# Designs tried in a protein design chat: VH-VL binders against s5sc42. Part 21

Target 1, 176 residues: s5sc42
Amino acid sequence: MTVDALSNADNQDLRDNFIANRFLSHEAKLLDQRRFTEWLDLLDDEIRYIVPLRLMALDFDREVRADSFHINDGKVNLKVRAKRSSVSSGWGETPPSRTLRLVGSVMTDRIDQEGVLEVESAVIIYRQRAAIGQGDVLAFRRTDWLRIDGGTVKLLKRVALLTDASLATPNLAIFL
Short names: E, the ipSAE of ESMFold2; O, the ipSAE of OpenDDE; V2, 0.75 times the mean of E and O plus 0.25 times the DockQ between their complexes.

## First folded at step 6 (VH-VL; framework fv_cixutumumab)

Design u5 (at its last look DockQ between E and O 0.51; V2 from the best seeds 0.00; counts 0 for: pae O 6.4 > 2, unsure alone 73.6 < 75)
Fold by ESMFold2, look of step 6:
Structure u5 (fold): chain C 176 residues (1-176), chain A 125 residues (1-125), chain B 108 residues (1-108)
Amino acid sequence: as target 1 above (176 residues)
Amino acid sequence: EVQLVQSGAEVKKPGSSVKVSCKASGGTFSSYTISWVRQAPGQGLEWMGGIIPIYDIANYAQKFQGRVTITADKSTSTAYMELSSLRSEDTAVYYCARDSGLFWGELSPYYMDVWGKGTTVTVSS
Amino acid sequence: SSELTQDPAVSVALGQTVRITCQGDSLRSYYATWYQQKPGQAPILVIYGENNRPSGIPDRFSGSSSGNTASLTITGAQAEDEADYYCNSRDSDSDHLVFGGGTKLTVL
């Protein structure tokens, strides 16, 4: 078979994938290094950061809300979470969890919103809690929407799908 | 037992600013989120914004973004709301309230369990 | 942002049951909180979550919800229940809170 030159569409997809990989790798580094102020600067002012609750198969009377979330945050609430994470590592506190984020399987699509990339990825986070000798591995899939404007890239939306119903998001004390 | 004591009534001219105080007693001030809610005469309640004093993070309703500034002084356990560029429509009672959460955006119920008595602000020429 | 809609007025005969409703898309994700306000007074919390009463609120006050609608129910209405009632919720599209327009309850 003949090896063809990449089309303009193929070249755009390559550039989009590079941009997404670079952004997500940079973000992961900031979070692992606990550089929360810089991480917050990566967020669009209109960010929506969502971790859906796993809905029950049945509506047991009125036990749960139909469209519930573990997390449904805008930028103000994410600032609060970042501050809580910083304070929990303060004087006299248990040392914070050590993390290493691996982001891969990155696929990008242009969507019907100008300047926005839809990015799917797989994420593995190794977490070593200081108070617990054994570390955890958290693995999940994530969809991100990146706004690209004149060379500036911001996270506009994140949806992280946690499939482990036994693990509550507040108990994670880390960003997904 | 938590109490919120607000500053006294104010009469202001259009175009000026007003700063209302809300002093908390009882419990730990760092555990509070303080919200500000106003009510114009004959009108309903309107959330203006709030602050988490331990983090010094304020949150403003879209309608008031750019005109309202909410601050807190942890050393005096006092929150402040300042509204600028006053108009006659800003004539209202301004309440402060402690809410249930240290953190907005949780799925747990949000509720304001302790309210100040309100500060009447009258804007007239 | 999401709006919360309440009927502006409702009446109930003394000793009868009344339901005050609040509707909005955010109520599919977040519980409504209910406040009572009498003339010249600050609001007081009467119901939070689906059906939790703070200390000092009579058990004739209860809450419920279904879909995008929350309800405050008062059984055996008393004259002292005459007040304005506001629902309040987290806006599902922001980090903001929103109040309904209020419902004036008249006890006949």
Scores: ipSAE 0.550, ipTM 0.809, lowest interface PAE 1.9, mean pLDDT 84
Fold by OpenDDE, look of step 6:
Structure u5 (fold): chain C 176 residues (1-176), chain A 125 residues (1-125), chain B 108 residues (1-108)
Amino acid sequence: as target 1 above (176 residues)
Amino acid sequence: EVQLVQSGAEVKKPGSSVKVSCKASGGTFSSYTISWVRQAPGQGLEWMGGIIPIYDIANYAQKFQGRVTITADKSTSTAYMELSSLRSEDTAVYYCARDSGLFWGELSPYYMDVWGKGTTVTVSS
Amino acid sequence: SSELTQDPAVSVALGQTVRITCQGDSLRSYYATWYQQKPGQAPILVIYGENNRPSGIPDRFSGSSSGNTASLTITGAQAEDEADYYCNSRDSDSDHLVFGGGTKLTVL
């Protein structure tokens, strides 16, 4: 990669990257603090939240089926998930798990859809379920589509691809 | 054994509203989600909407949005479906059913395993 | 809105095997649920989660999936299996549920 290629970012790219990083960092903070009502406000009404199914395959390119999902939720289901997470006895996690979300490797790209910013990122979530013991680590790459309308930014679409093909626990009670 | 008992048959005029009840017994109502499905004479099954009583969240099929209201009373373990602005085309048997959950994030398959016997609603002038 | 399509009618000889198929884009993402309905009765769950049978459902009923299709198979059809069969799934583009048009099974 050439210096010119790396430095070819214009002011718009810098702004987009700033917006994306700020948005995703803020989102992560909200989720870590279990501020789910406020998190829901970050979501577009047309939000689509997707976690594809990763299959074991000999060919890496065939490992991910884009048409098969662990989760494919709209706003209504996300509201349900948020409410469940807000309940102390929700999803059998009492007490609620503690999470730390790290979002990095953020790259942005303008797409053909007007007012939409495509954002790629890598995410690590540390989840501690008990007072003592080893926590769980979830690692995944994520593609987000942010709707930018005037001074507002909303999450329009999210595709989170889990690095691990098999979930240690079938419980995806946390937002990715 | 979980059972869903629905209210009796209704005869309504066009433009009026109908409210059908579905009472659950034999289980914990808060653990259920309730869906409403109707079937016109000689036609197939049509999903209308559903509710998660414990969270008081309902969703509706687009076709009925704005005209149907699904509610639940946890104290009486009863779900309700109200359909307004009735038309002749609304003549059907209306079923309530317990489903595995409107939330798909649980990574469990969806099914409706307990059904009411249905409520016949006839809309005629 | 996604739709599920079924053949309106199929027939099977007594003791033979029949497969009822449901097709739709949603089936690429979600398992089909199958219901049996006899005249004047409420639907009965027969298969869910591709190939799970509720208690009381005979083992002659089985489910399978491939691509954008799901199938209900009755191996050794009995006279009492004559009924309407509906597939059900979630719409991939919404939070809504969808039914197939139903298949009337006649046992000959």
Scores: ipSAE 0.016, ipTM 0.621, lowest interface PAE 6.4, mean pLDDT 86
ESMFold2 (binder alone), look of step 6: mean pLDDT 88; pTM 0.921

Design u6 (at its last look DockQ between E and O 0.03; V2 from the best seeds 0.00; counts 0 for: pae O 8.0 > 2, placed apart)
Fold by ESMFold2, look of step 6:
Structure u6 (fold): chain C 176 residues (1-176), chain A 125 residues (1-125), chain B 108 residues (1-108)
Amino acid sequence: as target 1 above (176 residues)
Amino acid sequence: EVQLVQSGAEVKKPGSSVKVSCKASGGTFSSYTISWVRQAPGQGLEWMGGIIPIYDIANYAQKFQGRVTITADKSTSTAYMELSSLRSEDTAVYYCAREPGLWFDELSPYYMDVWGKGTTVTVSS
Amino acid sequence: SSELTQDPAVSVALGQTVRITCQGDSLRSYYATWYQQKPGQAPILVIYGENNRPSGIPDRFSGSSSGNTASLTITGAQAEDEADYYCNSRDSDSDHLVFGGGTKLTVL
């Protein structure tokens, strides 16, 4: 239980965790406020944004490839998704879902790739669809790789693992 | 039925640029992707890039990044591909092709169901 | 980038069955699409998705896949099937599309 003075390694861990928490909190705010142009500015030009499709041991009418994805995007595809979300006819002329993101359980680690911080977190998104009293919760873990270059922090890669094993919400209309 | 009509053959000098047009007839131009594919003499098909006209978002193969510009004019239902700094290796037939839809859905196949007849571009020595 | 590899040439006797293959890591994640091209002509879509034929494509054309390999099968090959065949897929590591190098089918 005794707390000793922090080492240099402990101080680096604290700085890394501070950077990650600030970045992820800022990102979550942009996404909740639907500020997609600003969100896209947080993305590295070489971003890979991945939401794997978990293969289930269920019978299907159509065979599903084992390495399938819900989402596997670079920056161009993410720009398209952001633009598409503004099409009113695409979501039935109802207002877009309101979201509130809580990002927690943040753990950071420096990896072999120079200037890159690996960040694990747990994410809960409360989503209220436009209908009265119609809300649900998306809960998942994700791993983010943040590129730190000259004081600038960019999202280089994201892998989000949905805890919901069903395909009940295909076509993820919100960013994870 | 959707048809893609391309501009005529072009002969260009090295170092210049070429702009090939692809006019769509039938269907809604802004509701699908226009891709550009080239084929050098005796060679295979090579994807160069494409554009989603409703969003004005272009996507370029890495090999052509910096030399190719793909644009669309929704009012005339015409896509354009401009290739700059031409060299003899750019001698090819340039096709435009339609991908149905506007999005890269990971669970759906990507395919080009309508092709233009091609535009021959010759880069003279 | 994930290249798609095809054999450069394949032969089949008239009326027999031939399989043209396409191999690449992207095919573990994405469907292959197949195009037929005859000399001096634009490509024509023959198979998309796992095994969908566009209207006007004979039912002797079929597609299949396993692992990182997709196959175009022509049963009862006819003289007019002599052509170049290209596979095409989304690149699993980018937002780009990629073509295989093509296979020249000769009907003997």
Scores: ipSAE 0.563, ipTM 0.814, lowest interface PAE 1.8, mean pLDDT 84
Fold by OpenDDE, look of step 6:
Structure u6 (fold): chain C 176 residues (1-176), chain A 125 residues (1-125), chain B 108 residues (1-108)
Amino acid sequence: as target 1 above (176 residues)
Amino acid sequence: EVQLVQSGAEVKKPGSSVKVSCKASGGTFSSYTISWVRQAPGQGLEWMGGIIPIYDIANYAQKFQGRVTITADKSTSTAYMELSSLRSEDTAVYYCAREPGLWFDELSPYYMDVWGKGTTVTVSS
Amino acid sequence: SSELTQDPAVSVALGQTVRITCQGDSLRSYYATWYQQKPGQAPILVIYGENNRPSGIPDRFSGSSSGNTASLTITGAQAEDEADYYCNSRDSDSDHLVFGGGTKLTVL
């Protein structure tokens, strides 16, 4: 990678990266604090929230299938999901689990779609469940599309790809 | 390729017990739920229960509670379903199936993507 | 426990579109899963989540939901689509899985 490729960022690129980092950090805080109502307000009405299914395959390129998902939800379904997450589950989550979200490796790019910022990031989530043993660590890369309209920024689309094909914990019940 | 291999057909007397096995091959076992579903001749699918092997937690349908026991051996990647006090009405094909959608269990899609070929259990005097 | 209801039988002409509907209170909270079963075979997953198709399932299969209903739609029915179709969901109170009674699809 050339020095020019690393240092040729203009003022717009700096602003975009700042906006992205601030937005995603704020989002992480809301989720960690279980402020789901406010989190929903960060979502565009046309939000598409996607978590692809990663399968063990002989070839790495075959592990991710474009037609298989853990989650593929719009705004309405996310609202229902958030509502349920606000209630203690019958599976030993009383009190609710605690989470810490770290967002890093943030890179931004303007795409051909006007007013949309593409954002790549890496995320680590630590989750401590009240009734089940040791805390869990979840790692994944994420691509987000942010809609910027005037002074308002909203999440338009998210694709979160889990690093692990098989998780040690079968019950996450968290937003990524 | 992930496969679930079930034990062979069983013929049992009323009042006896049957234990069906389901061995997973070609993939991960512990991080998934293994469910048991049966189908009587000419009837629909009926969920019996399931187990999360990594936690050794099993759930049962109310209809079978107290009469069915689901277990898992992580070392052999094998799940078991034992049904006691057998009746003629228990004559059915018994399927094991894998559920990969546990990760977001509140509202995640609950689906069974891999099925065994079924085990026929016949209960007759 | 919550129940899922399906029409026991539906018919569709070759190349036409058919919709199989499942109804139940659990569908207000959970997505429906759809399975295809042919005589003497184990069920096959065809649709899960809002509208997800596993690999190997033709794109003529699609899923939708509204209120307490979920639907499986086959756009351009083929002869090989003749089978029993089951919807599946979870009970919101017990987290038990429940199946619909199944729908026999005949392709004319």
Scores: ipSAE 0.013, ipTM 0.600, lowest interface PAE 8.0, mean pLDDT 85
ESMFold2 (binder alone), look of step 6: mean pLDDT 89; pTM 0.930

## First folded at step 7 (VH-VL; framework fv_cixutumumab)

Design v1 (at its last look DockQ between E and O 0.02; V2 from the best seeds 0.00; counts 0 for: pae O 6.3 > 2, placed apart)
Fold by OpenDDE, look of step 7:
Formats: C-alpha cells, structure tokens, sequence
Structure v1 (fold): chain C 176 residues (1-176), chain A 124 residues (1-124), chain B 108 residues (1-108)
C-alpha cells in the first residue's frame, strides 16, 4: 500500500468505516445472542449470502466465481435457516451452541454502484457446544456489500471465504 | 484427490453380522461427515446413517436403529458400518459417502464423494 | 416421517428439455439434492442447494424449487444423460436423510 493511498482518506472514509464497523459489530452481537429475527431485518430483500467451498476459493478481493458453494442463499432461504437455528435440531446438536464473533480489520470502499459500500473484514467465530467438550474456532475473511439508503443500512451481499476447510464443528450451521 | 475406498464384497449367512470399512483420503477426515447409503438390487437409494468422526457421534435411520453401528477411526481415517442380524433383504450394495461437511449448510445436505460400493449378499 | 416422491420413469428426446420433479413436505424447509446414477456405478452429485452444480457437471443441469417440490431440469438432453435420478433431502420430522424413489430417464 502506498502512502498516497493511505493519506487520501477523508471524512467520508471515516464515516464509512464507522458505519461498517458499527453495523457488523451489531450484527455479530445479534447472532451471538441468537436474535435471528432482528438479524433478518438487517438483510436487504435482495440479499445474496455466499460461502464458497474451500477448494474453490478465489481471491475475495475479487468477485467470487466459485463453481461450488457451501451456502448460496437469498433472503427467503436465510429466513428458513434462521428459523431452524432458533430451535434445537439436527442430530448431535442439542442443546444449541454458543458463539462469540469477533469482527476486525474492517476496510471500506465506495464502489461504482451508488449507495453501496463494499466492506472487507476478518472474522473469528468461537463456537462452544454445550454437549461437546471442546469449542471450535472458525476464521475467515469476507466481503460485504452494504446498501445505504436514507440513513438505513442493509446487508446486500456477503461472500465469506473460510481460511481453513478443516472444520471441527458439528453439523449445525451458523451464520458467518 | 479425494477418495473413499471401501472393503471388498461380503457373503453372509442370515443372522450374522457384516462390517464394511471406508477409508478416506485426500482430505481432512475429521472435517466431514461420513454417511452410509445402501441400494438393494433394482431398488433405490436408502440412507442408513452417518457419523461425525471428530466427535464420534453417529445418527441412524429409524429403520436401522439397534441393528446398525457406525464408527470412525480418526487415526486411520476409516469409517465403519456394522449391520447385525442380517436378513436376505439386507442384500445390497453399501456405499459410504462424504457429505457436505460438519459445519455448513443444514438446509442443503449433499454427498459429493462416494465409495465404489460394497456388495453384501445374505444367503442361506 | 416425510417421504419424497418421484415419477418412476420419464422420457426425453435427444436435445430436448426434461424436468424431473420431486415432491415432499421436507422440501418446504430443505433444499433438494440430486444424484445421477448409471448402471453399475455409484451415484454422482449433480445439483445441490439453490441450483449449485459441482465441478464437472454440465451446465445443462439445473435445479429449482417451488413450494413442496423440487425439480431437476436438463436443458438439451444428451444420450449420456440416460440414468436414474434421485432426489434427496432431510426429513422434516427427524432431520434424517431421505431419498426419493428415483426416476429413470430415457433419452430417445
């Protein structure tokens, strides 16, 4: 990174970064507290939620063109996921796990699409299953696209790319 | 390359038990569930159960509860399916398969890698 | 327990489009997974989730869902597409995996 690139930051950049950090932190809190209804309200109606397969991982600085996905859902299906997550379900998954999400290294950029803020971040999720001894750590980078309209911020698109495919988490999906 | 290598064909008598092995390679064994699916001659696919190797947690189809045991040996990256009290109706090809993973999609479960199958014949 | 139902057999002319449908209550809550199986071979994953294709699966294969149904569509059927196709999902009650009865596709 050049000095010029860093020195070109202005008040808009600061505001964007603040908005992004606040939004993602709030989101993380909601998810950690299993407040899925409220989480869904953070999502744009045109949300696209994507988690590529690790083997098909591409540079997340670019638009992901993976051929295979763990998750590739719109809002309707995310609602279903949220509903399922709100109840104890799945074999070996009762009781529900607890999570702690840390969002960091947040960088923002205005893109050509008006009213959309591109946000890159690193995320660590600690997941503890009550019925199983050891917790799991998930680490990933993601790119989010936030729609900013009239003071309202919604998550328009998310691409989360797992750093490690070696997951030690039981078969209970969580939101990234 | 991800692959699942299954044990060879078995011929068993009614009332006996069979244990089929499935050795995984090319990926982190503990990162994926192993499922077992059988197919009787001329019939469809039937899910029997699966195991989460890292936690040694198995789940079984209700039809096979009490008669099937699925295990995994992490040290050898091998899953096992043991079916007891064999009947003629248990004659089938038994497949192991790697499913979509332990952590991800609860709405979209898929088995992307399959073993070649193990033929188990139960005859008197 | 919920069941998945498929037509036992369908036919399609070479180069034409065919849709194989799976129906069941579980499909209201879960995606269907589709497998192709040829005689003497293990099943092959062809479609999963919201119209996802694994690597190596031709783009003529696509998936869709509506209500309690899921469909596998082959646009421009090829001779090699003649096979049995199985839908799969989770049981809505037990969360166990369930398969449809399979559909034999004949390419004419």
Amino acid sequence: as target 1 above (176 residues)
Amino acid sequence: EVQLVQSGAEVKKPGSSVKVSCKASGYTFSSYTISWVRQAPGQGLEWMGGIIPIYDIANYAQKFQGRVTITADKSTSTAYMELSSLRSEDTAVYYCARDSGLWFDELSYYMDVWGKGTTVTVSS
Amino acid sequence: SSELTQDPAVSVALGQTVRITCQGDSLRSYYATWYQQKPGQAPILVIYGENNRPSGIPDRFSGSSSGNTASLTITGAQAEDEADYYCNSRDSDSDHLVFGGGTKLTVL
Scores: ipSAE 0.021, ipTM 0.630, lowest interface PAE 6.3, mean pLDDT 86
Fold by ESMFold2, look of step 7:
Structure v1 (fold): chain C 176 residues (1-176), chain A 124 residues (1-124), chain B 108 residues (1-108)
Amino acid sequence: as target 1 above (176 residues)
Amino acid sequence: EVQLVQSGAEVKKPGSSVKVSCKASGYTFSSYTISWVRQAPGQGLEWMGGIIPIYDIANYAQKFQGRVTITADKSTSTAYMELSSLRSEDTAVYYCARDSGLWFDELSYYMDVWGKGTTVTVSS
Amino acid sequence: SSELTQDPAVSVALGQTVRITCQGDSLRSYYATWYQQKPGQAPILVIYGENNRPSGIPDRFSGSSSGNTASLTITGAQAEDEADYYCNSRDSDSDHLVFGGGTKLTVL
């Protein structure tokens, strides 16, 4: 098998994948280390951070709005949520949960919006809640939109769709 | 009982700034959002922004971003709204209001206690 | 993309029922809140959530919603109900609050 020179399109795909993997790995490390100020610096000022509410088909007794969310945040609400998480007396985080994030299966695509990279990934978060004697696992696929501007990479949008198993226990005190 | 007492009327020149105060009493000031809402003569209500004092985080409507600064002093239970680069269109009544029961995860946001308003007139 | 739309004016005969409507995409996700304002006065809260009345609001005031539309209903309208009525909600696309343009209710 011969090794051919990469085309310009191949080089762009390689750069995109490298950028996405580095960004998501760095973010996961910041969140696991509870470095929330640095994590907030990764976010675009116009960020939309969305975790839709998924209802079990068999749970007909719940009365909610038609288009409900676990999380529907812009930058201001994420700052508030991060501030709550940094205070150890928060309702879901006393003492804070210990987490380990594994991000993989990263696929990238350029979209019609200039300088924006669409990134799909699979995420597993192991969480040991200090007030509960068991750890649990959150597993989901996530779509991220990264804005690339002059070598700076920011998270512009995140949509995380929890599986039904993950939904069984969320008071979502952790970032997805 | 819960009260919000606002500072008095202001007459300002174009290009200047105004700072309106809102002193709260009768509740735990740091735990509730204070929102600022204005109303130009003959016009509707317009949300300008708000602050969550316990977190010291302010939120501004896009229209006012860059011209408005909202702050809170927990030691005096007082919120402030400062609007800069005043224009004649900024002539309005400025209200402060307490938003009850909210820290962003609710389906309903409501302002149950209002100040009486502060009239700001911008003229040369 | 968050606008809340209200009819600018509505009339009702004394003792009759009237509905004031508020429409916007954000109302699919968040409840409308309703305020009453009389000339020269601060607004007062009349309905929040789907149909909660704060203390002191008469039971002739009620709220409802369907899809992207919320309604304030006044049954048996009284002369003192003549006022401007504003809906308000969280914008589903931001961390901001938005008001509708207001509806002037005239009681005939």
Scores: ipSAE 0.586, ipTM 0.834, lowest interface PAE 1.8, mean pLDDT 86
ESMFold2 (binder alone), look of step 7: mean pLDDT 90; pTM 0.934

Design v2 (at its last look DockQ between E and O 0.04; V2 from the best seeds 0.00; counts 0 for: pae E 12.4 > 2, grease 21.1 > 18.9, SAP .547 > .496, placed apart)
Fold by OpenDDE, look of step 7:
Structure v2 (fold): chain C 176 residues (1-176), chain A 124 residues (1-124), chain B 108 residues (1-108)
Amino acid sequence: as target 1 above (176 residues)
Amino acid sequence: EVQLVQSGAEVKKPGSSVKVSCKASGYTFSSYTISWVRQAPGQGLEWMGGIIPIYDIANYAQKFQGRVTITADKSTSTAYMELSSLRSEDTAVYYCARESLWFDELSPYYMDVWGKGTTVTVSS
Amino acid sequence: SSELTQDPAVSVALGQTVRITCQGDSLRSYYATWYQQKPGQAPILVIYGENNRPSGIPDRFSGSSSGNTASLTITGAQAEDEADYYCNSRDSDSDHLVFGGGTKLTVL
């Protein structure tokens, strides 16, 4: 990175970063509190929620296959998942697990698409299951696209790439 | 090549049940929603429901709630639609279809691959 | 539940342009997906999203949207375009898929 690139940040960049951090932090809070209805309201109707399946490969570019996903959901499927999660036995967890989401390393970039803010972040989710034991940690980077329209901000697209490539659970019952 | 192969035609009596299968190939089965759509003779398309195989979560049209069961066997990459308490009005061609989207596109879900359909005839 | 309405039948002369329109409240929230169906065949996706055309679909097919309407336009209709066309969307309340009643296109 060049000093010029960093020094050229303007007030819009600061605002964008603020919006992104605020939005994602709020989202995290909603999810941690299992406020799924409100979470769904944060999602654009055209949401694409993608969690690629990461395969073991020497080249990172080859780890992600175009046809292999943990999650590849639009809003309808996300609603279905949310509804299932909202019930005590929806995902076979009784009681449901508790989560803590930390969102950091937030960087924003303006893209060619008007009204859309691209946001890169790192996320750690601590998940404590009802059973006695050590909780699970999910770590991943994600890219989000936020639609800013009419004074509202919604999540338009998310691609979350799990750091742990070994994770292949069919019951990834939490939102990333 | 992505394809959905459906089971053969069925002839059923009223009150019975039918289970149609849809075997997927050419893609990661668990990653894509399978929807079921039927079409009565001379009528339009009607969505019945769908399933997300990886989570084994199904969503049903209200019209068919309690009467239709959609399941998926990930080991065989096969989706199933079971319709119970069959009526003459259930006579139709039943399609399975993959709901998909391009990774890089911000487009709504679309059913890009269809089975050839399974004819179910309900008659006394 | 939200409904999508289509004209049951439209005609177009060979080589001319025809627009098939779909109307419904769900179209305010979602783009329409368009399917072509010929007799005895499964539906074929022809347009999705704002104006996306799958591979293999001729460029004479295009999609547009306005308000609570979506339209499929065939510019330069060919004989093989004679078919039933269905619009599809998601119900904003139930999130169920909804199909229009279908439009039978006759190419004259």
Scores: ipSAE 0.009, ipTM 0.570, lowest interface PAE 8.9, mean pLDDT 86
Fold by ESMFold2, look of step 7:
Structure v2 (fold): chain C 176 residues (1-176), chain A 124 residues (1-124), chain B 108 residues (1-108)
Amino acid sequence: as target 1 above (176 residues)
Amino acid sequence: EVQLVQSGAEVKKPGSSVKVSCKASGYTFSSYTISWVRQAPGQGLEWMGGIIPIYDIANYAQKFQGRVTITADKSTSTAYMELSSLRSEDTAVYYCARESLWFDELSPYYMDVWGKGTTVTVSS
Amino acid sequence: SSELTQDPAVSVALGQTVRITCQGDSLRSYYATWYQQKPGQAPILVIYGENNRPSGIPDRFSGSSSGNTASLTITGAQAEDEADYYCNSRDSDSDHLVFGGGTKLTVL
């Protein structure tokens, strides 16, 4: 069988995809294990975390509403959300819900911004509320921008597009 | 009734510090952000910073970084704003305001309850 | 930039409709909040979220947004509506709150 040797461009794409898969897999594990302090360490100080509002439209390209968001957060707000997610409530759910994140369909592209890797992926999150044994699924596409600096990888930007256009409010206990 | 009661007017000399208090009542103090907003005579509103008491997280506007300290005492339901190295430009009315809790992801933060303001005059 | 821009003054004849506008890049990410302030008084919230009025705010006050612009509309302006109006939003770059410069509304 003849298999062409990888070009320099193919080798870079392979390395980029490996970096992206490792980062996203590590992040998913931290979130599933509720290791929020470690997860926050993956975030660039300039992070933008965006979940646009999706409206039904006649054309898929017009479904995303750029001037309205479910979430549009920087690192300060993400720290608040993470601390809120980590506390037990005397009146709230105990034990915390369990999640399993599956991240796949990973595609990478180098962009004109220095040291930044653009990563597209599909994500499925299964959540089981341990106290009542019920589960639900949230599925979405997302684009991540990873800043790579001297072997350090940080999440610089995330845009998560919910698949279900009828969703008005995602569950805030789940980071996308 | 949800209420924010601020400390009284103060006259200060340049180079000194002022600490304004904001006593909250009628709600669960620790669950809401307290923001501080000032207004110089004849000027607009200027956000200085805020604190989330349950998390003990304070955030400051860049202009005031290093001069302002915002704290909260959950046991007395009181927030404090201390501004140091006072200058004549710091003459203003200082308001505290309660921000809403976020639970509607589409809405920005908003300040639904305001104190009546504390006048701070900086003069030699 | 994080700046919110408002016209410094606007006039309206009694009973007429007026729009007070607020522009800034942060408004592409967050809805504006609107405050009314009368001389010697603390601000009061008049519009929040997309177009919500707190209890006690007349229904002649409404809000709207499009692109980087938010608007406060007063239909059938009354003498008591004469005040300063401030838009407020979250700065998407820093997560800080930011106010516009204010608009003085004069009811003629």
Scores: ipSAE 0.000, ipTM 0.527, lowest interface PAE 12.4, mean pLDDT 80
ESMFold2 (binder alone), look of step 7: mean pLDDT 91; pTM 0.935

